# Designs tried in a protein design chat: VHH binders against Jacalin-related lectin 10 (JAL10). Part 5

Target 1, 292 residues: Jacalin-related lectin 10 (JAL10), of Arabidopsis thaliana (Mouse-ear cress) (q8gwi7)
Amino acid sequence: QKLDAIGGKGGKQWDDGADHDNVAKVYIRGGLEGIQYIKFDYVKDGKTIDASIHGVSGSGFTQTFEIDYQNSEYIVSVDGYYDKSGTMQALEFKTNLKTSEVIGYPKGTTKFSLGGVNGKMVIGFHGSAGKVLNSIGAYLTTAPPTKSQLVGGLTGGEPWDDGSNYDGVKKISVTYISTLIRSINVDYEKDGQVVTRYHGMKNGDTEEFVIDYPNEYLISVEGTYNILPDDNVLVIRSLIFKTSKGRISPTYGFVSGTKFVLESQGNAIVGFYGRDGGAFDAIGVYFSPIPS

## First folded at step 20 (VHH; from l3 with R106T)

Design b14
Fold by ESMFold2, fold request of step 22:
Structure b14 (fold): chain B 292 residues (1-292), chain A 120 residues (1-120)
Amino acid sequence: as target 1 above (292 residues)
Amino acid sequence: QGQLVESGGGLVQPGGSLRLSCADAGFTFDKYAMAWYRQAPGKERELVAFIYRGGSTEYADFVKGRFTISRDNAKSTLYLQMNSLKPEDTAMYYCARGEKDYYGYTMDVWGQGTRVTVSA
């Protein structure tokens, strides 16, 4: 989707297009008279595309801002600063991981934000430029799923990973005993079909937590992990699930030790990963933006 | 195998104390994990306190330092010292024995319960 350019009305139109997988690098040459030019390197099929300079060169230093696209970094928004003459005076880029410094001289300008749409990333830019950069717009696409940290016992049991290639979670069944979690059973939806994945042991009490997908989304996994006495292993001791409709599961297992919360604002949980063996050692999730 | 027998329940006013005991002459406690559970009217049974075979203890959050589980293996007796009692502590209290079940313990022997009533 194409966001209209914001800024001044002058200069000539330019358009890098939307046929890219990501942005790799931003080149900006600023000065006391405004941003002289901007250039973006894009990614397509694992290769960097060296795009055109927009604007003109002058004296000064070119500043760069690298996007670590190979490690799932991407641009989410750009703040811009333009003056009454229609000159872009400063830009600030924000990724899912970091914020650039303000590049240029924003004093005495009008600020705007480009992008910042929940769950979207920038894959292209367009705008207008002449002697300076006048305006900037963007092309957005859906951001890829994001992997949470893994919590719990990080060395015990065997790793497992359901992946993130599911539409959503329809049901979680938790098997537990009085002092710890034994297993989870997750019913995912994929292309209108239920896909079930089971992790752990079956001995214990089993309770179900049903999510009314797609009218309701799983958004949070919370709980505790602690050393299990006598066994001397660090494991998940309790779990709580929360949904987009404010529903909260019972606490499964036993609250003991370090609390954790796996959630990300605006995102649903669409996959699980973790570790288990004789115990349910560790848990992590995949987040994907909730549809608007 | 053996039968767990609880005692020490009764009626107390808020802020009061009780000491629950649980005994069984049929086996030694030192081979097992032991626990106290409670069940209030209309509610599910819940763990109150757990003492592991190795001696470590754990407590439900609602205990908030008010209760202490202990055992005397020489007397084959489990205790729950209950202080600063509140009306919400009103329940039937059960002693349970746990056997090792791969990781953790599964409760396999239960007592008949002793009633604790906390009211003004």
Scores: ipSAE 0.667, ipTM 0.870, lowest interface PAE 1.1, mean pLDDT 89
Fold by OpenDDE, last read:
Structure b14 (fold): chain B 292 residues (1-292), chain A 120 residues (1-120)
Amino acid sequence: as target 1 above (292 residues)
Amino acid sequence: QGQLVESGGGLVQPGGSLRLSCADAGFTFDKYAMAWYRQAPGKERELVAFIYRGGSTEYADFVKGRFTISRDNAKSTLYLQMNSLKPEDTAMYYCARGEKDYYGYTMDVWGQGTRVTVSA
């Protein structure tokens, strides 16, 4: 997806293209008269690619913004400021994890926002530049899966992680006894095949929640966690699942303690991680944009 | 083998109270967790209240402080004090005994139930 350049109409057109996997680093040289140049290091096939500067190197100062692309950080949006002449004066980059400083001088300028599309990440830029940066546009792609917070008992049991390398969830089998969740079994869809992962103890009552992938997506995991009396361990006590079609599973287990909701608008759950050790201690998920 | 026998059910008006009892015969009562379940017509059996071996208690969300589960180990008896009863509380109430199963308890012995009807 190409987003139109925002800013002035001056300068020469530049286009770094969209053939990248991520942005690794941003270079901005700012001055009192505007942003003198912008430069990006891109990521392609796990390697950084150095792109050319767009603009000129003057007497200003250079600031950099690094994106931890190796840890699934990516640019979500760019906020900018340009003056009446159409000269870019300042830029601010927002990633899924952090926000840069405002780079440049935002005084007396018009504010704009580039990007900010749900489930999308920036993988390239285009624009215009001469003696200063005049305009900036972006290329978007589907964002990679993101990891939720882990909820529940964060110190008990052993950690497990199915990862996010699945296309969707087809079925969840929940095993529970009396007042707690014992285990979950997850059937994932991966490249047309079912992959099953087991987590926790298998003894107890088991119920299944089937999801009609790819017509339906798991979008939410809700539940409760609380100290289990007599055992004195913090564990998941109940679970509820919701799908993109508005289906809600039964409540599995026993509602007790602190409620949690793992959900991200526009995204599906494509993986689980957590902790278990005789009981189901903690749960987290991976979110991935639902294909439109 | 041990048997559970419920009593105390009956017809009561909304806002009324009942006290259910469950007598446990044939086992060491204090070695087990106990629970009250209920099943309304056309609905699945659901946990109402749970009392752990150590004495801790937990209640279903719909209880909202209206019910109290307790046990008398000396008498091998489980109780459910139900106050502020609502028509929605109409159900067969079952007593269950649970054995320790790694973490938590598994209910393995059930009573025949006592019927509670809340109606104006």
Scores: ipSAE 0.797, ipTM 0.940, lowest interface PAE 0.6, mean pLDDT 95
Fold by OpenDDE, last read:
Structure b14 (fold): chain B 292 residues (1-292), chain A 120 residues (1-120)
Amino acid sequence: as target 1 above (292 residues)
Amino acid sequence: QGQLVESGGGLVQPGGSLRLSCADAGFTFDKYAMAWYRQAPGKERELVAFIYRGGSTEYADFVKGRFTISRDNAKSTLYLQMNSLKPEDTAMYYCARGEKDYYGYTMDVWGQGTRVTVSA
């Protein structure tokens, strides 16, 4: 997806293209007369690609913004200011994890935001530049899955991780006894096949929550965790699931202790990870953009 | 079956109180966890209160401090003190005995139930 360049009409056109997997680093040289140049290091096939500067190198000051692409960080949007002459005066980059400082002088007459599309990441830039940066546009692609926080007993049991390489969740089977969750079984869809993963002990009452993939997506996992008396272990005590169609599962287990919600707007849950032993200790999820 | 016998149910007005009892006739009472469940017409059976073997207690969210579960091991009897009763508390109330099952307890013995009706 190509987003049109925002800013002035001056300068010569530049285009880094969209044939990248991510952006690794941003270089901006700012001056009193505006942003003098912008430069990007891109990522392709696990390697960093050095692109050319767009603008001129003058007597300004260069600032850098690093993106931890190896840990699934990516640019989501770019905010900025340009003046009446169409010169970029300041830029601010936002990733899924952090926000840069405002680079330059925010003294422009027009404020803009480039990107900010749910489930999308920036993989390239285009625009215009001469003695200064005049305009900036972006190329977007589907963002990779993101990992939620782990909630519950963070030190008990053993860790497990199904990963994020699934197309969706088709069914969740929850096994529970009296006051706690015993286990979950997840049926994933992957390349037209069903893959089932089991986590925890299978003894207890089991109930199923079926999701109508690909017409429906799992979007939320809620529940509670608390110390289990007599055993003195911190474990998941209850679970609730929500779908993209607004369906809500029954409450599985027993509501006790601290409440949690794992949800990301515009994204579906495509994988689970957690900890388990004699009980179900902790739970986390992977989020991926819902296909349009 | 038949090992747990509930009593104390009846008709009470909103805001009233009842005290349920559950007598365990056949086993070493102090070795088990105990619980009260209820089932309203057209609804699934739900846990009301739980008392662990060690004496700790847990309650369903709807209890909100109105009910108290307790046990007398010497008498092999479980109790549920119910105060500030509401019409929505109308249900058949069951006591259950739980055996240790790895972590937590599995309820494996149930009483016949005692009916609680809250109505003006």
Scores: ipSAE 0.797, ipTM 0.940, lowest interface PAE 0.6, mean pLDDT 95
Fold by OpenDDE, look of step 20:
Structure b14 (fold): chain B 292 residues (1-292), chain A 120 residues (1-120)
Amino acid sequence: as target 1 above (292 residues)
Amino acid sequence: QGQLVESGGGLVQPGGSLRLSCADAGFTFDKYAMAWYRQAPGKERELVAFIYRGGSTEYADFVKGRFTISRDNAKSTLYLQMNSLKPEDTAMYYCARGEKDYYGYTMDVWGQGTRVTVSA
């Protein structure tokens, strides 16, 4: 998605493109007469790419804004200030985790906001510049999934991770015995195909919870975890699932110990990760914005 | 291995008490876990109380301290002391015996059940 450039009409057009995975760093040189130049380091295939400066380097000050792209930080929006001449005077960047300082001198200017679309992230910029930065636009893409905390036994068994590269969850099959969860099987939707992943032991009673994807999304995983007597292992004891349509699954397993809720408002669960080792030890999820 | 035979069910008023028994001729504490389940009409069978081989006990949330599961080694008998009974506790109550299955226990022997009715 391309957002039109905002600001003045002066300067020459520049366009860093949308073929990036993230933005790693922002460089801004500001002066009394406006933002002199802006520069971005982008991320592509896990590597940083240096882009050219847009504007000119004059007698000003340079400030940088770093985005921790390795820890799933991304720019969500940019606030700007331009004067009556169409010169960019100040910028402020907002990520999903933090907000930069206002860089420049915003007094007596017109304020605008670029981006701020739910579930989107900035992956590139375009605009115009001459002796100063005149305008700025952005390219947006769907924000990446976020990883929940892992709950349950965090050290026992073996880790597994389905990842987040799915469009949604279509079905969850839960196997349980007496007082604990034995396993989960998840049917994912990916590019119109069903992908099934199995985790844990299959011995026990199995029940299915079907989600009407793409009309319905899995949005919550709740349950309990507790030390299993005799074995002295911390494991998942019960599970409950909730959907975007307000459907709630039966309680699978046995409610015992500490309650947990894995949920993120406005987001769907698109992947699972966890630990298993004879018992279902731990569970976590990946959240992704629900498509509008 | 012996059959499980429940007894002690009956009609009781709300707030009343019952003590269920489950006789198991093949009961050995070092090998088996025992449990009480219940099933109300139109509902799924649910675990009420569990006693592990080691003697630890766990209870469903709805028990809320009202029930106590115990076993008598000498009599090879499982018990469920039910106090402060509610109409919602009306169900067929089953005892079950389970063997160790990796982590946890699989219930593989069941009694015929004893009916508990709580009504004013």
Scores: ipSAE 0.746, ipTM 0.913, lowest interface PAE 0.6, mean pLDDT 94

Design b14
Fold by ESMFold2, last read:
Structure b14 (fold): chain B 292 residues (1-292), chain A 120 residues (1-120)
Amino acid sequence: as target 1 above (292 residues)
Amino acid sequence: QGQLVESGGGLVQPGGSLRLSCADAGFTFDKYAMAWYRQAPGKERELVAFIYRGGSTEYADFVKGRFTISRDNAKSTLYLQMNSLKPEDTAMYYCARGEKDYYGYTMDVWGQGTRVTVSA
């Protein structure tokens, strides 16, 4: 998706294109006469791609803003400030994790926001520049899945990880007994096919929670974890699931101990990971933006 | 092992108390976890209170400080002290014995139940 450039008229058009996986670094030189130039380092297939300087390079100090792309940081939006002469005077970059300082001098300008589209990230820029930056636009793509924290017994059992390469969750089957969770069985959808993953022990009562994917999404996994008496292990004791249509599963297992909620605004759960052994020790999820 | 026999049920007014007992003629009461379950009319059976082999106890949230589970292993007797009874506590109450099954306990012996009716 290409967002039109915003700012003043003037300058020569430039376009870094959209054939990138992420932005690695932003280089900006600002001054009292406006943003003098901007340059972006992009990422493609794990390697940086050095784009052209847009504007005028010269003496002075270049400010930089690094994006920790290897740890799932990405730019979500840019705030810009341009004046009546058509000069971009200041920029501020926002990622999913942090906000840059305002670079430049925004006094007496018109503010705009570029991007900020739910579930999207910036992978390229375009705009216009001459002796200064005049306008800036962006290319957006769907943001990658993110990984929740792991909750429960973090050292017991053996780790497992379904990954995040699924379109959504169609069904969760929970096996439990009166005091704890034994296992989950997850039916994912991937490219129109059902992929099933099973984690834990099969002995207990099994109940299904069916999700009407793709008309309905799994958005929340909640529950409790506590030391299981006699066994003296920290494990998941209860689970409850919620969907985008406001449906709530029964509470599976037994509510005891520390409550947890794995949920992320605007995202669906598309994968699970955790730990299990003689019990269902720990659980975590992958989030992906809900489609528009 | 043996059969479990509950007693102590009856009709009480809201705010009242009852003490349920559950006896087993078996010789290995102390090797098991024990629990009280209940089943209200038209509802599924649900755990009320659980006492582990090691003596730790856990309670369902809906009884929240009103009920106390205890056991006398020498007499092979399980108790449920029910205080501050409410109409929603009306149910058949069952004693159950749990055998160790990997982690946790699977209930393998059940009593026939004793009826508790709480009515205004």
Scores: ipSAE 0.678, ipTM 0.877, lowest interface PAE 1.0, mean pLDDT 89
Fold by OpenDDE, fold request of step 22:
Formats: C-alpha cells, structure tokens, sequence
Structure b14 (fold): chain B 292 residues (1-292), chain A 120 residues (1-120)
C-alpha cells in the first residue's frame, strides 16, 4: 500500500520503494531552514540495507532513531510539521513500541500524520527533496503477528509455543474432564496445508470447534482459570472461542475463577502458546491482521 | 461398581425449595468426588455443582448462591439443597461419582436422575 506524500510540492522526487521487510534506522538532519535530509536504513531478508540521503547535508545536526526490528518493532506512523513554503520542519516517528523525539524544529504551520493504519507497518518511504525535505510518503504492509499475554498458571507444567507462522486456525479440539481443560489440539492453515499441534493430555471428552478458514477467522479466546481443588494447581478451567462471523463455541470445561479474554480488534488468532502438564495450565495467542 | 440413586425431585412453585439426595451404594464414598448435573429438555447435560474429595465445592454460574452441594460420608449420601428455584431450573437432575484421574476427576458412575419441575 502506497500512501501519498505529504508536505510541499517542491524538490525532486525520491522513492526508496517497498521492497523491504522493515526499517531499521532513521537519519534526519535538521537545520534552521528545515529538515535538510532524511535517510533510512531498511531491512531485507534479515540484513540492513543502506539507502541514500534525500536532501542535502548542510550545516545542521543529525539525529537518529533506531527501530528494534529484531524484536518485532516497526514504524506505525510518522507525524510532522511543514511550513507555508512546503518545507518539512520536524518529524516524529511512532513505532508499535515507542515514539521518537520530535526531530527538527516544530515551527511549521501545518501538522500531519502519515500512516497510522491499523494492522499495518511502514516498510519504505518516498517523497520529494531539494535543498530541504519537501514531502514524505510511505509504503505499508501487513504488520507481523503480535503476542498476547500468557494467562493461567504461569509456573506449572511445561511451556510450549506453536509460534505465529500460520495463516489461520481451522479447527480446535478441546479435551476436558469435569472441571478443567485437559488439552487442546489446533489445526492450523499454512500455505494451503493443515498443520496440527497437540498440547496436553488426551484423556477426557473431546469436542471440536471448526472454523471455515479462509472465510472465517478465530478472533477470540475466552475462558477462566482457577486453582483446582485437591490438586492445588492453577490451571485453565474453561474455554470459549469466537470467530469473525460471530460464531461462539460452546463453553468447554467449567467456568471457575478468573475470567480472561484474549482478543485484538481487527486481528485474527494465528497461533497459540502456553503451558501444560497433565492439565492445561496456561494459554496465550498470536494475533495477526485479518486480510481485507 | 457402585450404584447411585437420586431422590427428592418433584413439582415446586417458583421461589420454592427442594433438597435432592443421592445415595451411593458400593464403593467407599469418601474416596470420590461427587457432582450434580442437570439436563433440561432439548439441552445438553450441564454441571450444576461439584464437591471434591477434599470437600471443596464449585458451582455453575447460574446457581448464584441458590444451591448448596454437600456430602455425608458416613451415610454415603450426596445432597443438593435448592432454594429460590426458577422455572429455568426445570430439568432432570443427575448425581455422578468421579474417580481421580491425574489432575481432576472423571465422572464414571451416574444415577438414573430425579426430575425437578418448577412451575406456577
């Protein structure tokens, strides 16, 4: 997705393109007359790529903003100010994790925001520049999956993690007994094939919740966790699943203790992680934007 | 295997009370968890109340303090005191006995049920 450049109409066009996986670092040289140049280090296939400066290197000062792309940080939006002449005066970068300082001099008459699209990240920039930076635009792509909190017994059992490298969830099989969840089996869709992951013990009653991927997405996992009497262990006691089509699964297990909801607006669940050890101790999910 | 026999069901008006009993004949009563389930017409069987071997109790959300599960190990009897009954409580009520199965209990013995009807 290409977002139009915002700012003045002066300068020559520059375009770093969209063939990147992330942005690693931003360089901005600011001066009294405006931002003199902007430069980006991009990420492609796990490697950083240096791009050329856009603008000129004058008598200003250079500030940098680093994005921890290795830890799934990415630029979400860019805010800025430009003056009546169409000169970019200041920029501020926002990632999914942090916000940069305002770089430059925020003395422009027009404030703008570039990006800020839910579920999207910036992977490239374009714009115009001459003796100063005149305009800035961006290329967006789907943001990577995000990891939810882990809910339930955080110290019992053994950890497991299916990861987020799936396109969606096709089926969840829940095994439960009387007052607790025993296990889950998850059928994932990946590249047109089904991948199944098993977590927990299979003794008990098993019920399936089928999701019509790719026409339907798993969007929510709800449930409860509580100490199991007699055993004195904190475990998941009940589970409920919801889909993008508004379908709600039966309540599996037994509603007891603390309620939890794992959901993220506009996103689908594409992976699970958790803990298990005879019982289903804890559960977490990975969220990914639902394709438009 | 032991046999469970429920009793105490009947017709009551809304707001009324019933006390269900479940007699367990066979195994040592105090070695097992016990539970009450119910099944309304056209609905699936659902857990109403659970009493663990250790004596802890848990209740379904719809109970809301209206029911009390208890056990008398000396009499090998399970009870369900039902107060403030509602029409939606109308169902066949079953008692079940559970064997320890790793974590938790697997209910493996069931009674024939006792019918509870709440109607004006």
Amino acid sequence: as target 1 above (292 residues)
Amino acid sequence: QGQLVESGGGLVQPGGSLRLSCADAGFTFDKYAMAWYRQAPGKERELVAFIYRGGSTEYADFVKGRFTISRDNAKSTLYLQMNSLKPEDTAMYYCARGEKDYYGYTMDVWGQGTRVTVSA
Scores: ipSAE 0.795, ipTM 0.938, lowest interface PAE 0.6, mean pLDDT 95
Fold by OpenDDE, last read:
Structure b14 (fold): chain B 292 residues (1-292), chain A 120 residues (1-120)
Amino acid sequence: as target 1 above (292 residues)
Amino acid sequence: QGQLVESGGGLVQPGGSLRLSCADAGFTFDKYAMAWYRQAPGKERELVAFIYRGGSTEYADFVKGRFTISRDNAKSTLYLQMNSLKPEDTAMYYCARGEKDYYGYTMDVWGQGTRVTVSA
C-alpha cells in the first residue's frame, strides 16, 4: 500500500521503494531553516541495506532513530510539521514499541500524520527534496505477529511454543488445583480447521472459555505468578482472559503474588508459548493485528 | 477417607467476629494441607484461605487481612478466625483436606459445612 507524500510541492522526487522487510534506522539532519536531509537503512532478507540521503548535508545537526527490527519492532506512523513554504521542519517516528523525540523545530507550522493504519507497518519511504526535505510518503505492508515477554518461572520446567501460525483462538481449557494452574489446552483455528495444543498435566478441575472466532478475538491474558509454598517453585497461580467484545473470563486458579497483563492495543492473541513441568511455570503470547 | 466436621458458624452483625473450627478425625492431620472454602447462594464455591503442610498460608483477595487460617496438629483441628465480617461474607463455609499431588495439593475430603450469616 502506497501512502501519498505529505508536505510541500518543491524539490525533486525520490523513492526508496517498497521492496523491504523493515526499516532499521532513520537519519535526520535538521537546521533552523528546516530538515536538510533524511536517510533510511532498510532491512531485506535479514540484512541491512543503505539508502541514499534525500536532501543536502548542510550545517545542521544529525539525529538518529534506531528500530529494533530483530525483535519485531517496526514503524507504525510518522508525525511531522511543515511550514508555509513547504519545508519540512520536524518529524516524529512511532513504532509498535516506542516513540522518537521530535526531531527538528515545529515552529507552529502545519501538523500532519503519515501512516497509523491498524495492522500495518512501514517498509519504505518516498517524497521530495532539494536543499531541504519538502515532502514524505510511505509504503505499508501487513505487520507480522509479535512475541510478548515470557512471564512467570523462567527457569523451571521445559519450554514449549505453539508458534504464531494460527488465525485465532477458539477455546481455552484451563485445568487447576487448589492454589495453582495445572495446564492449558488451546483450540486454534488455522485455515478453517481446528488445531488443539495441550500443555501441562490434566489432573484437576477443568473449565472452558470459548471465543466466538472470527467474530470475537482473544486480546488479553492476565494473571499472577508466585512461589508455590512447600514446593518452592515460581509458577503461574491464576489466569484471566479478555476478548475483543469485552467479555472477561472467570479467574482461574488462585490470585497470588505478582500481577501481569499480556495485551497489545489493536492486536489479537494468535498463539501461546511458555514453560511447564508438572505445574504451569510461565506463559507468553503471540500478537497479530485484528483484521478490519 | 476420614471425616471433617465444621463448627462455629452462626448469625453475627456487620463488623463482628466468628471463629470456625474443623475437626479431622480420620487420618494423620499433619500430613495434609487444609483449606477453607465458602459458597454463597447462587454463586460458585470459592477458596477463602489455604494452609500448606509446611505451615505457609495464602488468602483470597477479598479477605484483605480480616481472616486468619491456622491449624493445631496436636488436636487435629483447623481454624478460621474471621474479623470485621461483612454482609458479603454470608455463605456456607467448608473445610477441605488435601493430599500432595505433584506440585500443589488436591482437595479430596470435605466437611458438611457451617453456615455464616452476617446481617444487621
Scores: ipSAE 0.791, ipTM 0.937, lowest interface PAE 0.6, mean pLDDT 95
Fold by ESMFold2, fold request of step 22:
Structure b14 (fold): chain B 292 residues (1-292), chain A 120 residues (1-120)
Amino acid sequence: as target 1 above (292 residues)
Amino acid sequence: QGQLVESGGGLVQPGGSLRLSCADAGFTFDKYAMAWYRQAPGKERELVAFIYRGGSTEYADFVKGRFTISRDNAKSTLYLQMNSLKPEDTAMYYCARGEKDYYGYTMDVWGQGTRVTVSA
């Protein structure tokens, strides 16, 4: 998705394109007479790509803003400030993790916001520039899934990870006994097909929680973890699931110990990861934005 | 193998107390986990309280602070002291024995139950 450039009408058009996975770094030289140039380093296939300087090159000090793209940081929006002469006077970059300083001098200008579309990230920029930056626009794409923290026993059992490359969750089957969770079985949808992943031991009582995907999304996994008496291991003791339609599963297992909630506003759960062995030790999820 | 027999049920007014007992002369209790379950009309059987072989206890949230599970291994008897009883505690109460199953305990012997009725 291409967002039209906003700002003044002067300068020469430039366009870094949209064929990038992320933005790695922003280079800006601001001054009392406006943003004199801007440059972006992009990421493509794990390598950085230096784009052209947009504006005038020369001596002076360049301010920078780094995006930690290797740890899932990405730009979500840019606030811009332009004046009556058509000059971009200040910019402020926002990521999912932090906000840059305001670069430049925003007083007496018109403010705008570029991007900030729920579930989207910036992968490219375009605009106009001459002696100064005049306007800036953006290319958006769907933000990648994010990984929750892992909860439960973090050292017991062996790790497993279903990944996040599924369209959604259609069904969760939970096997449990009176005092703990034994296993989960997850039916995912991927390209119109059901993909099933099983984690844990099979002995116990099994119950199903069916989700009417794609009309309904899994949005929350909650439960408890505690030391299991006599065995003396930290494990998941109970689970409960919630959906976008306000449905809540029964509580599976036995409520004991520390409560956890894995949810993220505006996101659905599209994958699971965790640890299991002789017990169901730990659980985590992947979040992806719910379609509008 | 082994037969658990519950006793001590009855009629009680709200706020009252009862003490349930469970016995079987066929085995020693100290080698097993023991538990009380209940089943109200139209509901599934649910765990009330659990006492582990090592002596630790756990309680369902709906009974915490009101019920106490205990065992007397010399008498091979399991108890449930029920205080501050509420009408919602009306159910058939079952004693169960748990055998170790890799992690946790699987309940393998059940009693026939004793009825508790809480009514004004």
Scores: ipSAE 0.666, ipTM 0.872, lowest interface PAE 1.1, mean pLDDT 89

